# VH-VL binders against q0atu2: the designs that were tried, part 154

Target 1, 119 residues: q0atu2
Amino acid sequence: MLDKKARIRTSREYRNVFEKGKRLSGRFLIIYYVENALDNNRFGFITNKKIGMAVIRNRIKRQLRAIVREYQGQVKNKHDIVLVARAGIGKSSFEGMEKDYIAIMKKAGLFARNANKID
Short names: E, the ipSAE of ESMFold2; O, the ipSAE of OpenDDE; V2, 0.75 times the mean of E and O plus 0.25 times the DockQ between their complexes.

## First folded at step 7 (VH-VL)

Design ka5 (framework fv_daclizumab; at its last look DockQ between E and O 0.67; V2 from the best seeds 0.00; counts 0 for: pae E 2.2 > 2, grease 19 > 18.9)
Fold by OpenDDE, look of step 7:
Structure ka5 (fold): chain C 119 residues (1-119), chain A 119 residues (1-119), chain B 106 residues (1-106)
Amino acid sequence: as target 1 above (119 residues)
Amino acid sequence: QVQLVQSGAEVKKPGSSVKVSCKASGYTFTSYYMHWVRQAPGQGLEWIGYINPSTGYTRYNQKFKDKATITADESTNTAYMELSSLRSEDTAVYYCARTDEWYGYMDVWGQGTLVTVSS
Amino acid sequence: DIQMTQSPSTLSASVGDRVTITCSASSSIYYMHWYQQKPGKAPKLLIYDASSLESGVPARFSGSGSGTEFTLTISSLQPDDFATYYCQQYNSYPLTFGQGTKVEVK
């Protein structure tokens, strides 16, 4: 699990990212991202009932958290980033999610220059 | 049970203003964004903008930036759209429609409000 | 702005026919939504995120596509399906709709 301080937790924090941040769409994910005034990144995860039943939504969140954790050290600092799961993600593989995440993050320019796990 | 009910048809003179209401029921008003869409007679659909009822944040189509003002009253679960400096070209049916927070499909629509502008 | 172009603008068909409507985007998008509108009524959501069927919508409706080309298919047209259909994108603001496809009785 992500460190508590690395997580967006409140509705206010989520809304701030949505209202003030930038948006990019991927195949399975939409990301919203904005610079923060902290010394660390924070990640948020959004799912709704369109994704599927609660057990499915929770699985998706676990998978997305795992992906984010894997690449966390390679993301530019001082950002709040929210991952919004789209309906199709329930039918995707973990690898597909990871690929989509990497693609979107690259497009957003959120990976550090010397990131090692980035193609 | 979930529904949006709009105010009645309006007939206005050029140069005047009109304020259309959209009352939500059957769901948590602040958990969904409220969009406005217009449809001129015999024409397609045009997105006007949306409001986040929980914060009052709005986003407009640039085409309607100086034409429409969108507001919301959480205490009455009602969203509003005011059209100013009305012209004959503003004659249309105006719809309110909700979207899940962070999502962009409109799953519930109001019945529409016809605004007729004529001298 | 992303332009959405539907084809055809008008489609004449009979009950039982397989109907296909296409929507072309001016740039690559991931999420296309489809709505049905009958005269004097508000639009109704049919398909979201290109291929997800909205709750309560008959299974004869389906959506597919990716990139710049998307399709709405009615496997066997029913009397209740004569209406105008619109596609809509949510990849960027402003949100935009196709010009509509009217499915009428042959």
Scores: ipSAE 0.437, ipTM 0.855, lowest interface PAE 1.3, mean pLDDT 93
Fold by ESMFold2, look of step 7:
Structure ka5 (fold): chain C 119 residues (1-119), chain A 119 residues (1-119), chain B 106 residues (1-106)
Amino acid sequence: as target 1 above (119 residues)
Amino acid sequence: QVQLVQSGAEVKKPGSSVKVSCKASGYTFTSYYMHWVRQAPGQGLEWIGYINPSTGYTRYNQKFKDKATITADESTNTAYMELSSLRSEDTAVYYCARTDEWYGYMDVWGQGTLVTVSS
Amino acid sequence: DIQMTQSPSTLSASVGDRVTITCSASSSIYYMHWYQQKPGKAPKLLIYDASSLESGVPARFSGSGSGTEFTLTISSLQPDDFATYYCQQYNSYPLTFGQGTKVEVK
């Protein structure tokens, strides 16, 4: 859903974001973010087995990827960003997850000025 | 089947050092961070710090950064915490606990190691 | 540092009682866990992410809350539930625990 350049790929890349990045918590999501040395953004997605079976976890990841894709053009470049699904995310609608993402990205200062279709 | 087994109780004099061990079994040692938590007699829980066992990266509670040194040996699946310049106020039970870094719940704990510092 | 304050410090209750323990954060959080500890034993994860039960935890336990105020509820206290309970935040470092709430026999 995101192209290969926009994906965090390795365990080491994910843990770099955890160890060196900033963290902001929302209602359904937590984001971790850190500046990278690239000219683009990369996104990663974390669920764990407590969220549910693989089918449930894959559905959540698919929904989050769709949200990220819709707003990716508004995100300031040069960041690695990991979205972590909270345990209660299965109770949220797609719209609820989207609203949470927008709010937390605004708090982080990661949306470019004059961005369209934020709210 | 997942277990954390700690070294036995220690009685130490002020000014000395102690090294507590925590041996992990039943899981992939490098897939979880290892935390250390202390509990003084009759008191609550206090977080000391963690280690990424695959790289040796550590983070400390500022209160303990000059008191505790956390290390890990991947070849023996063992984490260590060394306490230096012991004082009577360092008397406590010291626990190791594993944590998924993203979610931070401590789902497996060692049995605890009592360190007593007395003249 | 985010301070976590539990109330009450000690709670006397009988089997069958509804028990409520409160945890207050010094600033707004959404990322917290509850642990149960019996004398001489290590803490045990009870509830993660405010309201989700760890595997094997009886349904009489529940957690709720957001922002700065969180509660742990035992709907009908059982003999096995006499213990000390701790909340823990994971919003920011250092990780901090509440001071504990001891639930004891009335």
Scores: ipSAE 0.498, ipTM 0.849, lowest interface PAE 2.2, mean pLDDT 90
ESMFold2 (binder alone), look of step 7: mean pLDDT 93; pTM 0.953

Design ka6 (framework fv_daclizumab; at its last look DockQ between E and O 0.58; V2 from the best seeds 0.00; counts 0 for: pae E 5.1 > 2, grease 19.6 > 18.9)
Fold by ESMFold2, look of step 7:
Structure ka6 (fold): chain C 119 residues (1-119), chain A 119 residues (1-119), chain B 106 residues (1-106)
Amino acid sequence: as target 1 above (119 residues)
Amino acid sequence: QVQLVQSGAEVKKPGSSVKVSCKASGYTFTSYYMHWVRQAPGQGLEWIGYINPSTGYTRYNQKFKDKATITADESTNTAYMELSSLRSEDTAVYYCARGDMWYSDFDYWGQGTLVTVSS
Amino acid sequence: DIQMTQSPSTLSASVGDRVTITCSASSDISYMHWYQQKPGKAPKLLIYDASYLESGVPARFSGSGSGTEFTLTISSLQPDDFATYYCQQYNSYPLTFGQGTKVEVK
């Protein structure tokens, strides 16, 4: 369901994010992110063999896409963002992945900030 | 099966340069980053930088940005590190290490190359 | 730069002892790697992402922690385990190692 414009498509685009972007890790995810020259955000997803067998990796990739889709309206524009699954993610629940995504995106400053109080 | 073989020990005078080689075998050279790590006698490990052999992109620890030049030749599966303007403080064992592109864990290391800079 | 601080710097122990080494990060890194190095040899990856044993690593090794505090434990020290251990963060560049913990014969 992610629009074609919201996908990181080529190996060159992925490498640009990994090599020129910032990296920030959470409990289950690593994100790499860099500003782009577009009017929109783009997302990429990486799972590797440290996670487990292909069935598990594919399930995780689908779950991460669903999480990104749910929160994409809160993401600050003009960023290329790659989510890399960590080794322990296969034992996580959907809720656990979701909470980790929210936390890491807030820490990266990529979500819109909510003020509870102003100092 | 994976093997990283480094060039032999070097004894150098202050002000000269040295080029250390690291020949990789047993894996697809362009699928991993090649890192360089130094260890001064009796001391700990210090990351110098890496190269992506598929693109030639390099990243350096700022401490070594004007000291080290990292290159790779994918036709020979060999990475190189040149140290310039050698000083006695540059005396160390220099390792190449294969790094996962995302996790930066160093699962295979070269045997090390001792560079001795004597006054 | 993220500073990684290991404790203790050196540790005297006997075969059979339970050995604990700690690694503290100067900022939240979530997870990290452990390496073992014997004299005259290159480091070997021991544990990745704080708690996952690399292939061929004995079960007496374990790792735990997240955020800023991490622990490597050897449940029953063996003669082969006398070595120097390093932690390494990968949250941001430059990549940094702890200063090392040398585990020596008591």
Scores: ipSAE 0.207, ipTM 0.773, lowest interface PAE 5.1, mean pLDDT 89
Fold by OpenDDE, look of step 7:
Structure ka6 (fold): chain C 119 residues (1-119), chain A 119 residues (1-119), chain B 106 residues (1-106)
Amino acid sequence: as target 1 above (119 residues)
Amino acid sequence: QVQLVQSGAEVKKPGSSVKVSCKASGYTFTSYYMHWVRQAPGQGLEWIGYINPSTGYTRYNQKFKDKATITADESTNTAYMELSSLRSEDTAVYYCARGDMWYSDFDYWGQGTLVTVSS
Amino acid sequence: DIQMTQSPSTLSASVGDRVTITCSASSDISYMHWYQQKPGKAPKLLIYDASYLESGVPARFSGSGSGTEFTLTISSLQPDDFATYYCQQYNSYPLTFGQGTKVEVK
């Protein structure tokens, strides 16, 4: 599980990212990201009814948290990043999600230059 | 039972202004964006803009930036759109539509408000 | 702005026919939706995110496509399906719609 300080937790924090941040879309994910005034990154996760029933949504959220945690140390600092699950993610594999996450984060330029687990 | 109920038809003279209302019910008003879309007689659909009712943040189509002003009242679950300096070209049916904050699909629509501008 | 062009603008068909409507985007888009509108009524969401059926919409409706080309298909046209259909992109602002395809009785 992500550290509490690494989580976007309030509605206000989410709204700030959506209103002021940039957006990039992958096959299964949309990321919204914006610089923050902190010394750490914060991650948020959005799963809605479009991706399936509650059990599916919870599974997807759990999987996305695992992916984010795996690559957390390789992400440029001082960012708030929200991952929004697209409708098709419910039928995707974990590997597919991970690949999509990496691709989007690379495209966004959010991985540190010396990142090692981005291929 | 999500419902969007708009104010009644308006007949206005050129140069005047009109304010259309859209009252929402059956869902959490602040959890969705409220979009406005117009349709001139016999024509297609044009997106005007949206408001985040929770923050008041708005985004406009540049075409309508100087024409439309979108507001919302959280206490009454009502969104508003004011059209200024009305011209005959502004004659159209105006719709409010609920939009997902992430996907901007319009899953529920108001019944529409006809605004007729004529001398 | 991203322009959405539908084809055809008008389509005459009979009950039971397979109907296909296309939507072409002026640039690659990731997201689009399909709506149905009947005279004097507000549009109704049919398909979201190119291929997903909105709740309550009959299974005879389907959507597909990616990049710049998208299609809406009605496998077997029913009397209730005569209407105007619109595609809409939400890839970038401003949000834009196709000009519409009117499906009328042959």
Scores: ipSAE 0.098, ipTM 0.764, lowest interface PAE 3.0, mean pLDDT 91
ESMFold2 (binder alone), look of step 7: mean pLDDT 94; pTM 0.954

Design ka7 (framework fv_daclizumab; at its last look DockQ between E and O 0.75; V2 from the best seeds 0.00; counts 0 for: pae O 2.2 > 2)
Fold by ESMFold2, look of step 7:
Structure ka7 (fold): chain C 119 residues (1-119), chain A 119 residues (1-119), chain B 106 residues (1-106)
Amino acid sequence: as target 1 above (119 residues)
Amino acid sequence: QVQLVQSGAEVKKPGSSVKVSCKASGYTFTSYYMHWVRQAPGQGLEWIGYINPSTGYTRYNQKFKDKATITADESTNTAYMELSSLRSEDTAVYYCARTDEWYGYMDVWGQGTLVTVSS
Amino acid sequence: DIQMTQSPSTLSASVGDRVTITCSASSSISYMHWYQQKPGKAPKLLIYDASYLESGVPARFSGSGSGTEFTLTISSLQPDDFATYYCQQYNDYPLTFGQGTKVEVK
């Protein structure tokens, strides 16, 4: 679970990331990210009906939130970051999503310092 | 039933302008971005731009930046595209298409509006 | 701008044939879609994210590819499949389509 301060809350905030941010695609995820005017990071999560039924979409979002929570201390501050689930994500394992997230965040230059320490 | 209904065909003289409408029904208009795509006679598809219908934020293909103006009226669930300083090369079918902004597939299209520019 | 080049531009085929259409991107892309268009009609979403069928699309359609090369395959062409097919990238702005591949009766 993410603290309320670390959540993107409104449609306007989500769409600001889409309209103004950079985009990077991984195997199961796409991230959009943009600098914000805060002293902290905020995270958002996107699925749609093509990903699956509501139960499946909610499970994926919970898994992604858990991954983000595990690594949030390694993320460079002052970014709004939206994780978008790709159509193939339902066939992935938690470990597969986690590896994809780490790879994307490293490519984006969003991990601060020692991003390779996992567990 | 999700539907986009466009205004009827137009015959215009060079130098004039035209405003094509695209009325949405069967979904929450502000929950999707609206795109415009043109197809000149015997030619392929060419992206013109999009609008965020809730804020009016637009993005244009630079080719059309000085030709097209995209607007939306959320009170009537209608998007518009105005073409200015019409020339014979602007003769085409113009489509509106909605997109989930995060995923970018155009899953619902209007029927198209033929704009003919002749001297 | 990312150019999307389709091959062939026109394809003559008979009912029952396997049809393969290719789409080449001028630089590596991760996210693209396919559309079908019949004469006088609007395009229709066929395949999203390279390989996933839109609802109501027959199973004879399939998509594959990554990087710069993508394919759309019709395993056994049906009369309803004579149409023009377009690929579309969603990696960079401006969004671009391939020039189209017309599948017509042999």
Scores: ipSAE 0.789, ipTM 0.902, lowest interface PAE 0.8, mean pLDDT 92
Fold by OpenDDE, look of step 7:
Structure ka7 (fold): chain C 119 residues (1-119), chain A 119 residues (1-119), chain B 106 residues (1-106)
Amino acid sequence: as target 1 above (119 residues)
Amino acid sequence: QVQLVQSGAEVKKPGSSVKVSCKASGYTFTSYYMHWVRQAPGQGLEWIGYINPSTGYTRYNQKFKDKATITADESTNTAYMELSSLRSEDTAVYYCARTDEWYGYMDVWGQGTLVTVSS
Amino acid sequence: DIQMTQSPSTLSASVGDRVTITCSASSSISYMHWYQQKPGKAPKLLIYDASYLESGVPARFSGSGSGTEFTLTISSLQPDDFATYYCQQYNDYPLTFGQGTKVEVK
């Protein structure tokens, strides 16, 4: 799992990203992102009951965390990034989620220039 | 249960101001953003703006930036919208509507408030 | 701004008819939301994220589409379905609605 310092944990931190950050919508995900004053990135994950029961929501969060962890080293530093899961994600495959994440992050320009897993 | 109750109809003269209220009940007021939408007679829906009741952060449609002021009182679970320098073109039914934090569908609406501007 | 254009603006149909309303966006969006409004009443959320029914909405309602084209379908129109329908996008600010489609009795 993501290190504690790599996680957005408080409601205030989430709200800051929403209020001050930029947003991009993908097929299954919306990302909100904003520069932070830290030396590391922080990631947050949002699901709601419309995605499904708690078991489903937790599964989705686990999958998204796995995806974020896989590509974490290739993301530009000093960003707070929140992944918001849309209703359709409950029926998507892991590969579909990953593809959507990569597409959105690329569009946002959040991958480092030397990233090697995004093409 | 979950509902939004708006203040009553208003009749105003040109140049005056009006403040419409929207009282929320049946849910955690600060967990949802409150949007305002107007509908002129026989016309469609126009988004005015929203407020995050927990922080007071607002976002406006540029069309209404100088027309509407949105506020919220957490202690009373009430959102407000003030319209200034009223003109006949401001005659419309004004709705408050909540959205889930981070999500963009308006699942609960107030009953609407008719504001009539006439000399 | 993202412009939302519905078709048709007015639709005359009978009970039992299959009704289809389309919404076109000026740019590609991820999802469309649909609302139903009856005279003198507030809009009611019908479908969110293009194809998901809001709680309490009859199964005769369905939504589909992606990119710039979305559709709302009523498989068998019921008396309670005569109303005006609006599509809405939340991809970019300002939030925008379609001009509405009035479904009236034929």
Scores: ipSAE 0.464, ipTM 0.868, lowest interface PAE 1.5, mean pLDDT 93
ESMFold2 (binder alone), look of step 7: mean pLDDT 93; pTM 0.954
ESMFold2, look of step 10: ipSAE 0.779; ipTM 0.906
ESMFold2 (binder alone), look of step 10: mean pLDDT 94; pTM 0.956
OpenDDE, look of step 10: ipSAE 0.223; ipTM 0.811

Design ma1 (framework fv_ivicentamab_arm2; at its last look DockQ between E and O 0.14; V2 from the best seeds 0.00; counts 0 for: pae E 5.7 > 2, placed apart)
Fold by ESMFold2, look of step 7:
Formats: C-alpha cells, sequence, structure tokens
Structure ma1 (fold): chain C 119 residues (1-119), chain A 119 residues (1-119), chain B 110 residues (1-110)
C-alpha cells in the first residue's frame, strides 16, 4: 500500500500532471509524469468505466498499486506519476502489467541508474 | 546539421576487443534513448544495445557479458565496448537515436562503422 | 522477443507500379511498428512510425496500414528513388528492450 503522502488525490494535482507532464504509452498502461516540488514521489491511478465493472476496475487498481509499491524504491524522487489503464488491461495478467510498467518506467528514465541490478 | 558519426571499427582477431564511438552533433545525447544496431554483410538489421535517457542499459541476450554501452555527456558521445569478439560479430555497427514518443522508432542513424572479426 | 515475418523477401517492379509489403508479428503488437528504407551502402531511414504515421519529409506515396499482427507498407506509384530494401520493426512494450526487425524486402528493378 502507498502512504497517504505518496498519493495524488485532488483533481488539480491530476490535471497538473496531464497538462504539464510527459506521456508514454505501453501495451496496457499509459504514464504521465512531471517533476514536483516535494522531496518524494506521488502516484495516481486512473481506471475508467470502459475497462469494465467496478469490481474489475478495483482489482486492476489494487494490482497497479502493488506493482508500484514493489518498485517504488527504484523510482527517482520528486515526481508526480499517473498510471492510466488502457482499454484491454482487464484481459492482462499481473505479470503482464508488471512487465509493461517496468518497460515504460525504464523508457521514461524514471528508474534510478541501478534498476538493472534488481532483475 | 543533426548527425551521428560512428568510428573505431576495424579488423580484430577472434577473442579480441574493440571500442566503438558515436559522436553526436546538433542534439544532446543524454536527452534521448541511444542504441547500437548491427548489420552483417548482406544480412538484415539486429538490435544490440540501448542506453536510456536516464542512464541505465539493456542488451540483446547474446551481447550480455561481452558488450558494454556507455556515454560521455561532456563529449556528447556514445560508446560500445566489445570484448571476446567472434566471427559472428562481423557487421556494420550503427548508432541510432530513439524517438522520445512513441517508444522507439529510430529517427536518426549514423552511416556505420565496419567491424571485421577474422583470423 | 516477438518473431517478425516479412514478405516477400524480394520483389521486382517497374516505375509506376503499386507495391505492397507485408509484415506479420507472432503476437499482437497493437500499432507499435515502424517501417524503414535502406539503400545499398547507406544507413536505414525511418519512413513510418506507429504503423501508419508518416515521418516528416517522407513522400505521401508511402502508406502504412494495419494493427495487431498484420501490417502493410504500400507505395502507390513506385519511383526510381524507391528501389531499396524495406524493414519493419516492432517496438511493443511487452518485448522491450529487445527490438525486433523483419528480415527485409528488397524492391528491385524488373
Amino acid sequence: as target 1 above (119 residues)
Amino acid sequence: EVQLVESGGGLVQPGGSLRLSCAASGFTVSSYDMNWVRQAPGKGLEWVSIIYEGGYTDYASWAKGRFTISRDNSKNTLYLQMNSLRAEDTAVYYCARGLSEPYYSFDLWGQGTLVTVSS
Amino acid sequence: AYDMTQSPSTLSASVGDRVTITCQASQSIDSWLAWYQQKPGKAPKLLIHKASSLESGVPSRFKGSGSGTEFTLTISSLQPDDFATYYCQQYDSYSYPELTFGGGTKVEIK
């Protein structure tokens, strides 16, 4: 679980990331990210209704939070990062989402220099 | 104006080592994912290695442990250290710039440098 | 990494012909596919990214189509400058970091 300080919560905070941030698309995920003025990272998660019923969307959010928590220590500090689930993510596995997240975060340059030693 | 120029190719015996250089002009190397791609004479293209904008690296499975990609941001130059060379490594080696978005297509290529591994 | 099968390996054509080159991925890559042109002794040149988006400065006679597993590059009216070898390349996030090229299609003068 992410700490409350590490969560993007308000509409203004989300809009700032979407308007000011960079965007990268993967197979199951899109990330938006921007530097923040804090000493820590903050994460947000979006699963829209096109993905499926609330049970499915909540399951996906839980899985994405678990993935983010697993790799949080490797993420460069001072970033607001929003993960947006793409259509079709409901058919993916946890491992598929995890691989997609790792690829996107490496491409974005958001993992610290030592990320390769983790795997 | 925007260019990549490879150098350092030549004739090397099997088991030998060689360091390739790729000098960039008109853009900053550290602002992009930079790649090495090779092409054996008369054959197709094969991806070798990447250094991401953020500085961490990945390799084709056959190159891991033998090749090392690096960069010197003060010289705006990309490198490929090639060790334990084999006849199968004979190829023209290109450096290539990855697009920021989407993921990668390679929008800028050097003219290549020939590496010949032969006794 | 995903297998990329490109066909035909060689084709002969005349100036003015419409030519079509096919690229097939072993698994869905959505639209994460690029097309390159390479002339003898030269580096590859990016033509199309994201399956159908034409790169700046590329003539409009080049058209990319497809998604999922099947992709095509079409040249509507072949010009002398278009005799070259063409490669497809997948860059799907699931196969990342290994980027896979097709085997190439040589378009040569009839």
Scores: ipSAE 0.126, ipTM 0.721, lowest interface PAE 5.7, mean pLDDT 86
Fold by OpenDDE, look of step 7:
Structure ma1 (fold): chain C 119 residues (1-119), chain A 119 residues (1-119), chain B 110 residues (1-110)
Amino acid sequence: as target 1 above (119 residues)
Amino acid sequence: EVQLVESGGGLVQPGGSLRLSCAASGFTVSSYDMNWVRQAPGKGLEWVSIIYEGGYTDYASWAKGRFTISRDNSKNTLYLQMNSLRAEDTAVYYCARGLSEPYYSFDLWGQGTLVTVSS
Amino acid sequence: AYDMTQSPSTLSASVGDRVTITCQASQSIDSWLAWYQQKPGKAPKLLIHKASSLESGVPSRFKGSGSGTEFTLTISSLQPDDFATYYCQQYDSYSYPELTFGGGTKVEIK
């Protein structure tokens, strides 16, 4: 799992991202992102009942955390990023989620210039 | 004031191609999910295609392979490329702005452009 | 894919009448339903989203209700400006991509 320092954990932290951050929507994901005053990135994950049963929501969260971990070292530093799962993501493959994440993050300009292992 | 204006409709022979345009004003198309919805004469509404805010595209099952949705951010314009047109494609084509989840709907519509496919 | 059954297809009513239109989904869509009004030669207009939330500027005589698989649009007292065709619309949260409209209900003068 993600390091505790790399996690958005409080409602206030989430609210800050939603209110002050930028928003981009992909097929399966919506990302909210804003610069922070830290030396590391923090990630948050949101799934709602539209996604499906609790077991499905938990699966989706695990999959999204895995994707974020894999590409974490390639993301520009000093950002708070919240991933919101869109309806229908429960029917997507892991590869589909990964592709969506990469594409959205690229569009947001959140990957470092020297980032590899993407695409 | 926000609005959408479709253009490019007209008469085309079966097997022909046509590209529709949807010019947006008062808002940025790349900041929203944008959709094409068509309506055959005297019939109901039928969803055709979507381009998500993130740039991903999707289509109704019947539209795949023949229709292509795209946008030009510099022109703030949405497009629908239609190929291999059939008589049953005859319809008024609307562009519509999609509101984000969790309660998806179309809050802004153009006045539509008529496409007639006939010999 | 979710099927949307809208009824009736046509209804005749008089000014002042109470009008009820029904939309039935083949599977539960919670409150993910919108209602539109369309007049001849015009684009559809969003009336209600989230099953029961009125759009800005929509008269209070319009009411959306229901959840799951059964939804209703009610016009408490039909006005001359309300003669039009109405559509329900859902976004399938379990199938990509799936945006579906009901067949429509034409409200005409009796």
Scores: ipSAE 0.223, ipTM 0.810, lowest interface PAE 2.4, mean pLDDT 91
ESMFold2 (binder alone), look of step 7: mean pLDDT 89; pTM 0.903

